# Ledger of designs, part 10: VH-VL binders against q9fz32

Target 1, 221 residues: q9fz32
Amino acid sequence: MALYCRDTLIIIFQKLTVADLARASCVCKVWNSVATEDDLVVSAFTAPWRIKELVGRPASVSFWRDNGIWKFAISHRICRGDSVTSLAVKYAVQVMDIKRLNNMMSDHGIYSRDRLLIPISNPEILANTTCYVELDKYAKREVAVLYLEGAPKREQPVPGTNQQSNLSADGKRRLIESLRRSMQVDDGTALYYLAIAEGDPRSALSEFSADLRWERQAGLN
Below, E stands for the ipSAE of ESMFold2; O stands for the ipSAE of OpenDDE; V2 stands for 0.75 times the mean of E and O plus 0.25 times the DockQ between their complexes.

## First folded at step 1 (VH-VL)

Design k4 (framework fv_enfortumab; at its last look DockQ between E and O 0.17; V2 from the best seeds 0.00; counts 0 for: pae E 21.2 > 2, placed apart)
Fold by ESMFold2, look of step 19:
Structure k4 (fold): chain C 221 residues (1-221), chain A 122 residues (1-122), chain B 107 residues (1-107)
Amino acid sequence: as target 1 above (221 residues)
Amino acid sequence: EVQLVESGGGLVQPGGSLRLSCAASGFTFSSYSMNWVRQAPGKGLEWVSYISSSGSTIYYADSVKGRFTISRDNAKNSLSLQMNSLRDEDTAVYYCARGSLYKGSWYPFDYWGQGTTVTVSS
Amino acid sequence: DIQMTQSPSSVSASVGDRVTITCRASQGISSWLAWYQQKPGKAPKFLIYAASSLQSGVPSRFSGSGSGTDFTLTISSLQPEDFATYYCQQANSFPLTFGGGTKVEIK
């Protein structure tokens, strides 16, 4: 078979790993053209994990050069009652691996996020699934994400968002800042607890303290 | 149709051993996690053990850890539970249960066998 | 370990009644709760996953609700085939744990 025939190169390159495709792309113009075809690259990237479909295009070409398991993650929608410890147990991964993947310095106060990336400990979960290429804002890297519910979902309203409040905009801002300092959390977490407490700061602190006690009882260290 | 058939139950003395088997058919066995769940006479359900589809991830209930060993043979579509150092409190009907692929869960048990009875009695 | 408390332990009801069964988790479990039905001498039957989603083939008279720690299974109009024991199960973390069961009996 001719090394410069496009059809022959496609047959050969379909069998290559992502690393070998990268090497092949450096040989000559014809090889580069074939080795960088989107369908071929996606097929080589997904085949080892038997992924059915990869949706989205990465901003960086370097995304394709490594398809090790750490390139993939489960996108878990955070609900009331979740903690880094409970999610580590749920997904059979280590707390530290969750924290590293999400660039976290603390393992409490996760409710400022809508979703948390979970490392994959059992690659079989990827088989016959659709993964989505996303740039994770917290981790600041591109990840192929699996949604166990099948596709990204629209964010739901935070409970208590229909509450009427007498606070001025300036008073609300000062309240949020006070709660943030008292709880030692970011604005998003303070807003979350204030929303579930329907604008009552004492209830917000009570809910946070209860969740923090649960996290300490769960053995976070 | 999904079928799970347990076997290997029986009467055994305390301290004895017994091996349960579950034969699976009607689905791609190697794609599903599997569980054992037991129910003592007149009592509720108790989860016993979990094994992932490949067999690489295994969990046990604290009450059986160190005494029971779950395993699977994907070539033979079979799940096994080796039970050692049996106690009176291990007396139960043992169910083989398939983990669901439903989203947002720890694979709740969507299909169950009819169970096999283990009686530990002196 | 997450303990699951079901109440009541039994319900005496007539055909056509509305039956409500409550399940409480000792810790927050988000929506990771399943419900099962078990008839005497039979294996459990899967009814509901993720607190409120009905398994295929489950009659619409069954419904589930709740999140966090408090969950409810409701049978809107009890039928003769619904007399059984019902179990909740948390799927939030290992070890997976069941509630103690609620037996629904004929009055």
Scores: ipSAE 0.000, ipTM 0.404, lowest interface PAE 21.2, mean pLDDT 78
Fold by OpenDDE, look of step 19:
Formats: structure tokens, sequence, C-alpha cells
Structure k4 (fold): chain C 221 residues (1-221), chain A 122 residues (1-122), chain B 107 residues (1-107)
């Protein structure tokens, strides 16, 4: 009887890892309702790292699959003179790890970018920090981003550099509607998957399908 | 306690060679970058060389490039500086200095040895 | 190479005085600056990085500020043990470079 009391469940679930919360969410509807609460999930995600605050929320539940160190990255604004090698030195990480995180095939790709995500080698840097959940277009994933120099200036999405495909506003709307229908999701979710797919609807569907498969395996659906 | 102990300093003639060593203890040596920094008598500090934790990345000051070679043996917790073609201007106290990270940013000199003196004189 | 210019080269001060040392970089180095203290006949000691104290044991009277090209080390109330030479160092790019140093001496 005690395991059906919401208050009791909250107390218990506050001590669970993200992985355990995910498992708990599959037990029954009541457990699911508590285990999926935003505050509990965020707390479980941030607590092991002693993160002070998590700003933003992922569009995909898959973000909460784990809270490994690879979920986090430092945002480095590229400056003149920066190289992947120099950044590796600066942050005491491997060049290959930087390249992998940012989907870089060559070192020269750095010059086309405004920022690089830097993998975190020392988890202690996360302690008492604010992390921002962002979708990085190059990494093609949601990442909890640490800014060392302060809160990201909300670069207002410069409306213009969305190389959104020259699809007319009407074309984009139609595409989103098509994806929404195909995915059976809301507009926001469809837009999210389209964004991570860089405007490719096929890729968007593929990513969505992958997430669904995971959710099914995890018993979240 | 972190300890760095330099050795190998001495008197050498111009054109001569010396090998400096730094023995590290009190920390996981293989996890840290290491540096050599020197100070001429009555002068300021001059960075000499950097070597990454794995040894894969190395940098030299232009003043020593081509003459000095930094190396490390992680199994022995040892840092070395082979100095060839020594010049009068190389006369200095040479410090071994550990690099580290703070909040994701590296700083090169969180711990220093006591230094070893190199004197180049005719 | 990034040149670091410290000012003043020397300062005479009394115990209890506020001391300010400036370091200027020839180009922008963001916050990649460290300060060191060196006493006569001793190895340099790491003091602060950017605006944060890194080492346990650095007194709170030491503070760093600045970004870009201009940086300041401040000793709010000079103590007898603070008479030393201070160096700034940029860690923005190789080669790593130091300022010329500032000698804080007793008045």
Amino acid sequence: as target 1 above (221 residues)
Amino acid sequence: EVQLVESGGGLVQPGGSLRLSCAASGFTFSSYSMNWVRQAPGKGLEWVSYISSSGSTIYYADSVKGRFTISRDNAKNSLSLQMNSLRDEDTAVYYCARGSLYKGSWYPFDYWGQGTTVTVSS
Amino acid sequence: DIQMTQSPSSVSASVGDRVTITCRASQGISSWLAWYQQKPGKAPKFLIYAASSLQSGVPSRFSGSGSGTDFTLTISSLQPEDFATYYCQQANSFPLTFGGGTKVEIK
C-alpha cells in the first residue's frame, strides 16, 4: 500500500539515479507519473555532478537515457589562432575526442565554425555550475553545455542563418505538418527532429524511429 | 604532497650539453602536462618547453627550438630536458613546473620545483 | 608571440596598503591569465588564475580581474609576507609568455 502513495514514491524516487527512474517508470502508471516528473528527472541528472542548475529541456526523452560525462561539454568560442590541437592542450583533452564530439573530419573544419564543443575530462568542473541543454547542429545531439565565461548571450537565433532550405515558409510548414503526421507527434517535436536532421525529413524520421525504439526497449512507452 | 625535484644543473662551456631531470612524486604523473621554465640571474621568468601528459604534444620557445629536447617517462615519473649547443644566454635556474586544469581551463604552472642552476661560461 | 607588459615594474608600499598591479597583453587572451608570486631565492608560486583563486591557502586579500587585454592583480591590504615579485602569464597560446614582473617592496 505504501508504494502507491505519491508522497512516499517521491521520497524514494528522489534517491534514484536517472537509469533507475527510467526503470521505475515502466513498473505501473502510478510509478510512471512520479518517475517522469521533471523535477525528479532533472535532480537525478544533475545531482551526481553537483550541478547547480540545468537550464532548458531536451526535446527528446532519449537525452535522459544516461547522465554520463559525455552528456556534457564546454562551449568554446573559436578565436583567431585556435586550432584543434591548441584547444586540446587548453582543455587537456584528446584531439580525437574533440573531433568526434563535433563530427569533424579534418582540423580545417574549425574555421567554418563559431564554436566547438569540448569534451569534459574532469567532472569536477561541473560542480556548482549552470549547464544549458542545447541542440548542437554539428554534434547532431542534445548536450548539456557549460559556459566558462558566463551565461550564453542568448544569441537570438539570428533568424537569417538558419540555412533552412529555401523552402518557402509555406514549404516549411508543409514539411513540418507532414513530419508531424508521419511521426504522430506535435509540431514542436517534429520541428525538433527536423532541426537535428538539418532539414532532412528522412533523417528526421530516422532519428525519431531510433528514439522510439529506445523508448520501447526502455519501457517508457 | 606534490613534489618536483630538479637535477642535472652545473657549469658547462658554450657549445656544451646538459641533461636536466625532474623527479615527480605525490600525484599521478601521467595525468599531467609538464613544463620547463627558466629564470636568468636577476631577470624574469621565461617559458622553455611544454609536454602533454602523453608526450604526444610538445612545444618549445623559439630561443631553444632545435637545441633543447623535452621528454618524459611516465613509468618512472620523470621529466627530462636535453640541452645541446648551450649559449651564455641559457644561463638560468631551470624549474620543472606542473600543468593543471581549473574549471576546464588549463594553467601551466600550479606546482614548481626548487630549480636547478645551469651556468654557461667560458 | 603575445607580449605581456606589467606595470609598474616596482612599487613601494606599506603594510596595510592597497596594491594594484596591471598586466596588458599585446592581443586578446580572453581570461587565460595566471598570476605568480616569487620571493627572493625561491621558486615561483602559483597565486590565481584569471579572477579565481585556485590554490587552497591563497589569502582572500588577493584578487584578480580583467579580460581581453587588460588584467589587474589587487592586494587589498598588504601584509609583511606579501613583499615579493609578481608575474602575470598568458596561457592563451604558445609560446607561453610572462610579464616582466612587478616587485612589491617595503616603503
Scores: ipSAE 0.116, ipTM 0.627, lowest interface PAE 3.0, mean pLDDT 86
Fold by ESMFold2-Fast, scan of step 1:
Structure k4 (fold): chain C 221 residues (1-221), chain A 122 residues (1-122), chain B 107 residues (1-107)
Amino acid sequence: as target 1 above (221 residues)
Amino acid sequence: EVQLVESGGGLVQPGGSLRLSCAASGFTFSSYSMNWVRQAPGKGLEWVSYISSSGSTIYYADSVKGRFTISRDNAKNSLSLQMNSLRDEDTAVYYCARGSLYKGSWYPFDYWGQGTTVTVSS
Amino acid sequence: DIQMTQSPSSVSASVGDRVTITCRASQGISSWLAWYQQKPGKAPKFLIYAASSLQSGVPSRFSGSGSGTDFTLTISSLQPEDFATYYCQQANSFPLTFGGGTKVEIK
């Protein structure tokens, strides 16, 4: 249950460049002679970027009108020590481009999020990958998202399942307060662990305990 | 692109001294802990030393404690290992390895340099 | 110091084989264990952290398991590029210690 970190993403990006040459010959899209309208649109959207698979569909048909690189983004899982500035350097993008994409007014906004969208600097990173069409709550628009560390374990909520987040603002405040007291940390730290645990307080405590143990053993706490 | 490039290896007599350097590029060096790991000819990996991102916390393997000194210069993106009172057993390839405790990753060796060879013989 | 013992020291295998490597810690290290792959003349490559978490970009045929003192690295279907020496490393406490290595050789 470890956090995904900047270090992991740097290694993946470097390896993707190497892997591209090895797999260029083995990417095959099999088509029926009678392609559906949906298949044609998806193929046109993904082909220029050599995307292997596009999961999900946009709510608006206007999404398909433009397949420029700005339709895509890397979903970065926020790790302790991350900042908008350090992520801009890591991904070779501008700080202001990250802020615009995420509708951020300040750098401190990242600690209220479990993930951050990063603009695509090098389109080759999309080659032979799986992208997910998601309505991003912070960007307030549909984005084709790349998960360098792998997509979240849980698929999008399935119809017929009442798995939606039922936490009211007051309920979330009470969970953060409880975690803050249990872990003896500040609100920002409690919120961070709750976010990476996708709202599950037991998972949040488990992740925090693992990190605290590591820090103490490493002499950092 | 993350790169770590070691230098300073060579042939040295027993009791002599040698200074290894590691030049880092492609990442924010001051945000990562750094390590030295060595490997004697035909042998396994042996951790040598750790230095925290700020340089304030340092650890050494017992076999080198008192003889080796790890240091870093965050302004120059460089890591150093000053090796004194060298012995035959110090003959090895020395790797510079990036660690990241608390500030990204708590697993210590996610990126390695190509290594620099140190040979201690008369 | 925490001593890490790997077994076997060497294993002969063919492409397609399932290979299992064991690592034992002299005291409990919870899940603070990493696995590395090293090819001749090359620097080690990070494979697995936290005993079972696969580093991004590493093929899914690699898997780790274990907790406490006994740990296992499994390669479910050995490929030509997997012939290498594998090392476990405990990250529980300083000094950091590696296992002696397991060489996976062509049968």
Scores: ipSAE 0.000, ipTM 0.390, lowest interface PAE 18.1, mean pLDDT 75
ESMFold2 (binder alone), look of step 19: mean pLDDT 92; pTM 0.944

Design k5 (framework fv_enfortumab; at its last look DockQ between E and O 0.03; V2 from the best seeds 0.00; counts 0 for: pae E 16.5 > 2, placed apart)
Fold by ESMFold2-Fast, scan of step 1:
Structure k5 (fold): chain C 221 residues (1-221), chain A 122 residues (1-122), chain B 107 residues (1-107)
Amino acid sequence: as target 1 above (221 residues)
Amino acid sequence: EVQLVESGGGLVQPGGSLRLSCAASGFTFSSYSMNWVRQAPGKGLEWVSYISSSGSTIYYADSVKGRFTISRDNAKNSLSLQMNSLRDEDTAVYYCARDEWLGSDYYGMDVWGQGTTVTVSS
Amino acid sequence: DIQMTQSPSSVSASVGDRVTITCRASQGISSWLAWYQQKPGKAPKFLIYAASSLQSGVPSRFSGSGSGTDFTLTISSLQPEDFATYYCQQANSFPLTFGGGTKVEIK
């Protein structure tokens, strides 16, 4: 094996897909260190879609295991008169695809949302654009979001901030410590699952366990 | 005094429906997730359903999915369980129970109602 | 789903005895385990959380231990009011699951 220094490994890893990088990181500590470097992972994720810039980073490393088009979405700000059906026509996508992406069981309740995520039907729309890694509370996952009218002026909140939960700062800290121990993960991963569970630690553990089982079944870890 | 009181139980024929209610008092109901737990005559405890403090996250036991609906009204301090397509095996005492995690590091059902009896029999 | 297996299903004991109840999870649940006491005709009472922490007001003769998959509830010196059925419950993932129960009955 020619893998004797970091520079050599970096050159090799620049040729791997996101899934391959995720698999390589599970082989040994040296491979894990190189494979999880920010520049390599971001480049592997964005290059197939020719994305100019990816703003923000996911809380969970599992985000990087898949760079398919379903990781991306258009942010549509809800306006009076909008419906799932009218938006499906506007964006030339299926109603069911919008519902699946947004975890919608029915067409009602759209006006309780600030936005609706729209699936990307034509990947060319991503070329030379800026996408934002955001936790969407309704989709209950991190998404690389495209803003056709420009991104909100404010910085995207870190997953698991107090603004996304009803927990006190001290209570949240204790929950994060407990989840980190139970899941045997880093703080960022614990914060991510707590955020998608809306501050509920049992739901956070359940979501993590489900993701871990899916990854094992898919052969990604 | 922190208290939960169930109501709505009764005798119903298979295929029928019942709506159970749980009235909460003595604490900030909107800050706690809630559970329904049942116990068949002479049997052990079986978890039925969970609802988060906001009502956004809901889980059901496989045996009741598609038939039971959990809901809450935080303005009225009440929890509900709508039970449809009832079967003989749904016969049990139904308890509502508070899930403690926000103000403490203990994670369990720390307050329980007295239970309401549901009998499904032809 | 995580299955919780309790043993024994029943135990006959006398006042002053040391009683040990075990609970085994089919998968690792860290310390996300609670213990409950249920007296005949009553709702369950919360005894222990996080596998080993006593709920406020629970007598010190009760103790819990274990982590991962194997857990134990111990009553160091059984009192008349302790004759009841005890249940473990995992809080690691949904669906939440209870053990089958252990009845502590008078000898």
Scores: ipSAE 0.000, ipTM 0.441, lowest interface PAE 12.7, mean pLDDT 78
Fold by ESMFold2, look of step 19:
Structure k5 (fold): chain C 221 residues (1-221), chain A 122 residues (1-122), chain B 107 residues (1-107)
Amino acid sequence: as target 1 above (221 residues)
Amino acid sequence: EVQLVESGGGLVQPGGSLRLSCAASGFTFSSYSMNWVRQAPGKGLEWVSYISSSGSTIYYADSVKGRFTISRDNAKNSLSLQMNSLRDEDTAVYYCARDEWLGSDYYGMDVWGQGTTVTVSS
Amino acid sequence: DIQMTQSPSSVSASVGDRVTITCRASQGISSWLAWYQQKPGKAPKFLIYAASSLQSGVPSRFSGSGSGTDFTLTISSLQPEDFATYYCQQANSFPLTFGGGTKVEIK
C-alpha cells in the first residue's frame, strides 16, 4: 500500500538522483506520475550542487537526463585582450575544455563571438547561486549558465531572428513553431538551428537536413 | 482566430465533483503548455494547475493537490480539469490559459478563455 | 514558493494622470515578470512580459521596469479604457504566483 501511495512515494523519490528518478519513472503509472513531477526533477537536478535557483524551463526533456558538472558553465563576456589561454588561466581550467565546450576548432577568432562559456573548475561556485537555462548557439545544447556579473540580458529572446527580418514578435514565435513541426524536433533543437541560420528558416532547415545526411552517411543512429 | 472556450461549470454541493473542459481553436494546441487559473468572487488570480504540451509534466497548486486532476487530449484540442472533493473555497471563475514560451524563456499566459463559473454551496 | 506583493491595492486617478504600480517578489526572479490587465467580467489581458517588453497591440503609454525583486508598471497618461485591475505574475518558477492586484479607479 505504501509503494502505491503518492505521499509516501514523494518522500522516497525526493531522495533519488536524476538517474534513479528516471528508473523509477519506468515502473508503473503511479510511479511514473510521481517520478516525473517537475519539483522532484528540479530538486534532484539542483541538490547535488546546492544551487539556490534554476531559472527557465528547458525546451528539451533531455536537459534533465543528467546533471553532471559539464551541464553548467560560467558566461564570460569577450573583451579586448582576451584569449582562450588567458581565460584558461583566469578561471583555472584547461584550454581544451574551453574549446570543447564552445566547439572551437582554433584558439583564434574568439572575437567573432559575444561570449565564451567557461567550464566549472570548482563546483562550490554553484552553491547558493542562480543559474539560467540557455540554449547556446556554439555549445549546441541547453546549458545551465552562471553569471558572475549580475543576470543575463534578455533583450532578444531569439538571437538570430532580429538580424534577418522585420518579423513581429508573433511572427518569430510562429516561425519557431513551424520549424519545430517541420523538423519534428523539440523547441531547443529548433531554436538551435534557427540561431545558427541567423533567423533564416530555409537555412535552418538546410542545416538540419545536412546534419541528418552526415549522421546517416557516417553510420550514426 | 485563436480561442479558448471553457465549459462544465455549475452549482455543486461540498464534497461533490465537476469536470471542466477547455476547447482550443485557431492554433496548434499540441505545441503549447496550458494552465488553469481561478478567481474567487471579488478576489485576485490564483494559479491552479499546469500541463506541458505533451502532457508528460504536470504541476498543481498546494490548495488543490490530490483533489484536482489536469489532463489534455491533443487529438481533440481539449484541456480538462477533474475537480473532486470540492470545498466552499473552490468557488471561483475558472480560466484556461495558454502559455507563451520562446525556448527556455517563459513569458506568461498570452491567451485566456472567457471563464466558467463553479459555485460550491450547501 | 515565490510570494508576490503588489501595492497599492487601489489607486484613484483622473484621465491624463500618471499611474505607478509596484510589485515585489519574495526572492530573486531576474526579469521574469508578466503584467496583466483585467476589466470587470472579462478575462485577464496579457500586457507586459519579461518585466519591460510590451505585448503586441499594447499602447506605448504602458511601460514596465525592474529586475530582481522590485518591479513597476507605469501608465504615463491614463485613458478611460485603462480603468481596470492590474496583476503582476512571476514567470520564474513553479508554482506560478500572482500579485494581489491593483484596482485603478476613477477619482
Scores: ipSAE 0.000, ipTM 0.426, lowest interface PAE 16.5, mean pLDDT 80
Fold by OpenDDE, look of step 19:
Structure k5 (fold): chain C 221 residues (1-221), chain A 122 residues (1-122), chain B 107 residues (1-107)
Amino acid sequence: as target 1 above (221 residues)
Amino acid sequence: EVQLVESGGGLVQPGGSLRLSCAASGFTFSSYSMNWVRQAPGKGLEWVSYISSSGSTIYYADSVKGRFTISRDNAKNSLSLQMNSLRDEDTAVYYCARDEWLGSDYYGMDVWGQGTTVTVSS
Amino acid sequence: DIQMTQSPSSVSASVGDRVTITCRASQGISSWLAWYQQKPGKAPKFLIYAASSLQSGVPSRFSGSGSGTDFTLTISSLQPEDFATYYCQQANSFPLTFGGGTKVEIK
């Protein structure tokens, strides 16, 4: 009887790992309803790493199934003089791990990118931080991204995006991230559609979908 | 107080026209996309039309496309729906609803008017 | 168009009961889902989005979950004021579409 009480379940489930929550979600509808609660899942995901805040949500529930250290990465903006090797040294990680994470075939690929995801070797860096769930184009996966230099700088609002004017820098970031996830595209593409949609994410998604349909009809895909 | 107030509903014959209005107050109207949503008697909710904050992006449900025209006057904090060639199936309570998103993928029509009734009958 | 299939169409429940409403999208809509409550003779009221409550004043007994195609609204302990019709709505793409609604009735 006690296991059907939502409050009791919440208390119990707050102590569960992400994996256990996943298992719990399969037991019954009641358990599912509690075990899939966003707050519980996020807490279970972040707690082992002492992450302060997780911004954004993955497009796929499968994201939560794995909360290993490899789920996290540092966002490094590529600067002049950076090399995969130098970054490996800087972050005390293996070159191969950087390359693997970013699906790099050569070291020269770094120059065509704005950022690299850096695998995290020391989990302590995640403590009391804000991580952002992002779909990285190159990694081709959703990653919880740590920005060491703080929240990404406020990109200038795209003209005509009146709705974005009231969003904080973080809000804008989250919006872009959401679009990226939804569209499964890169930032540039997401921004493009957002721009043509005058800052309305739903319109952006619709335009994107329309284009996809068109492409399919045209046999371009 | 944030408020939307619909008006313009009434009885009209098939083939007739009506113009609905929605007056917005208590918020920066020009910053929000708006929707019309209708509900036939005893039926569920049906999205009718969308207009972006600037008015440059507009969408219609297929059921009303070519017959209905959504517009807005941001200076007057007003949303409109011109309904032409009305049909019996257009009979419904029409709501104007404000779109709100807080970034990311969080969305809701968070403000609704009380609705205005449109009855199409011979 | 994205079809939203809502189930059940109606549910009879008692005060204190846990009520679960499901909404399924015909295609992935990420978390672009909103739930609305409508009482008879009243306009719909925004309730929650996806897995979280957006509106202040929404009781904690309401919770949403899901992503992709399957979504759930849960009322943990039904209160007298919760007897209403609930609608899900996808906002992923136009045309915007609502579920068919779920009427929560008193048993």
Scores: ipSAE 0.079, ipTM 0.558, lowest interface PAE 3.4, mean pLDDT 86
ESMFold2 (binder alone), look of step 19: mean pLDDT 93; pTM 0.949

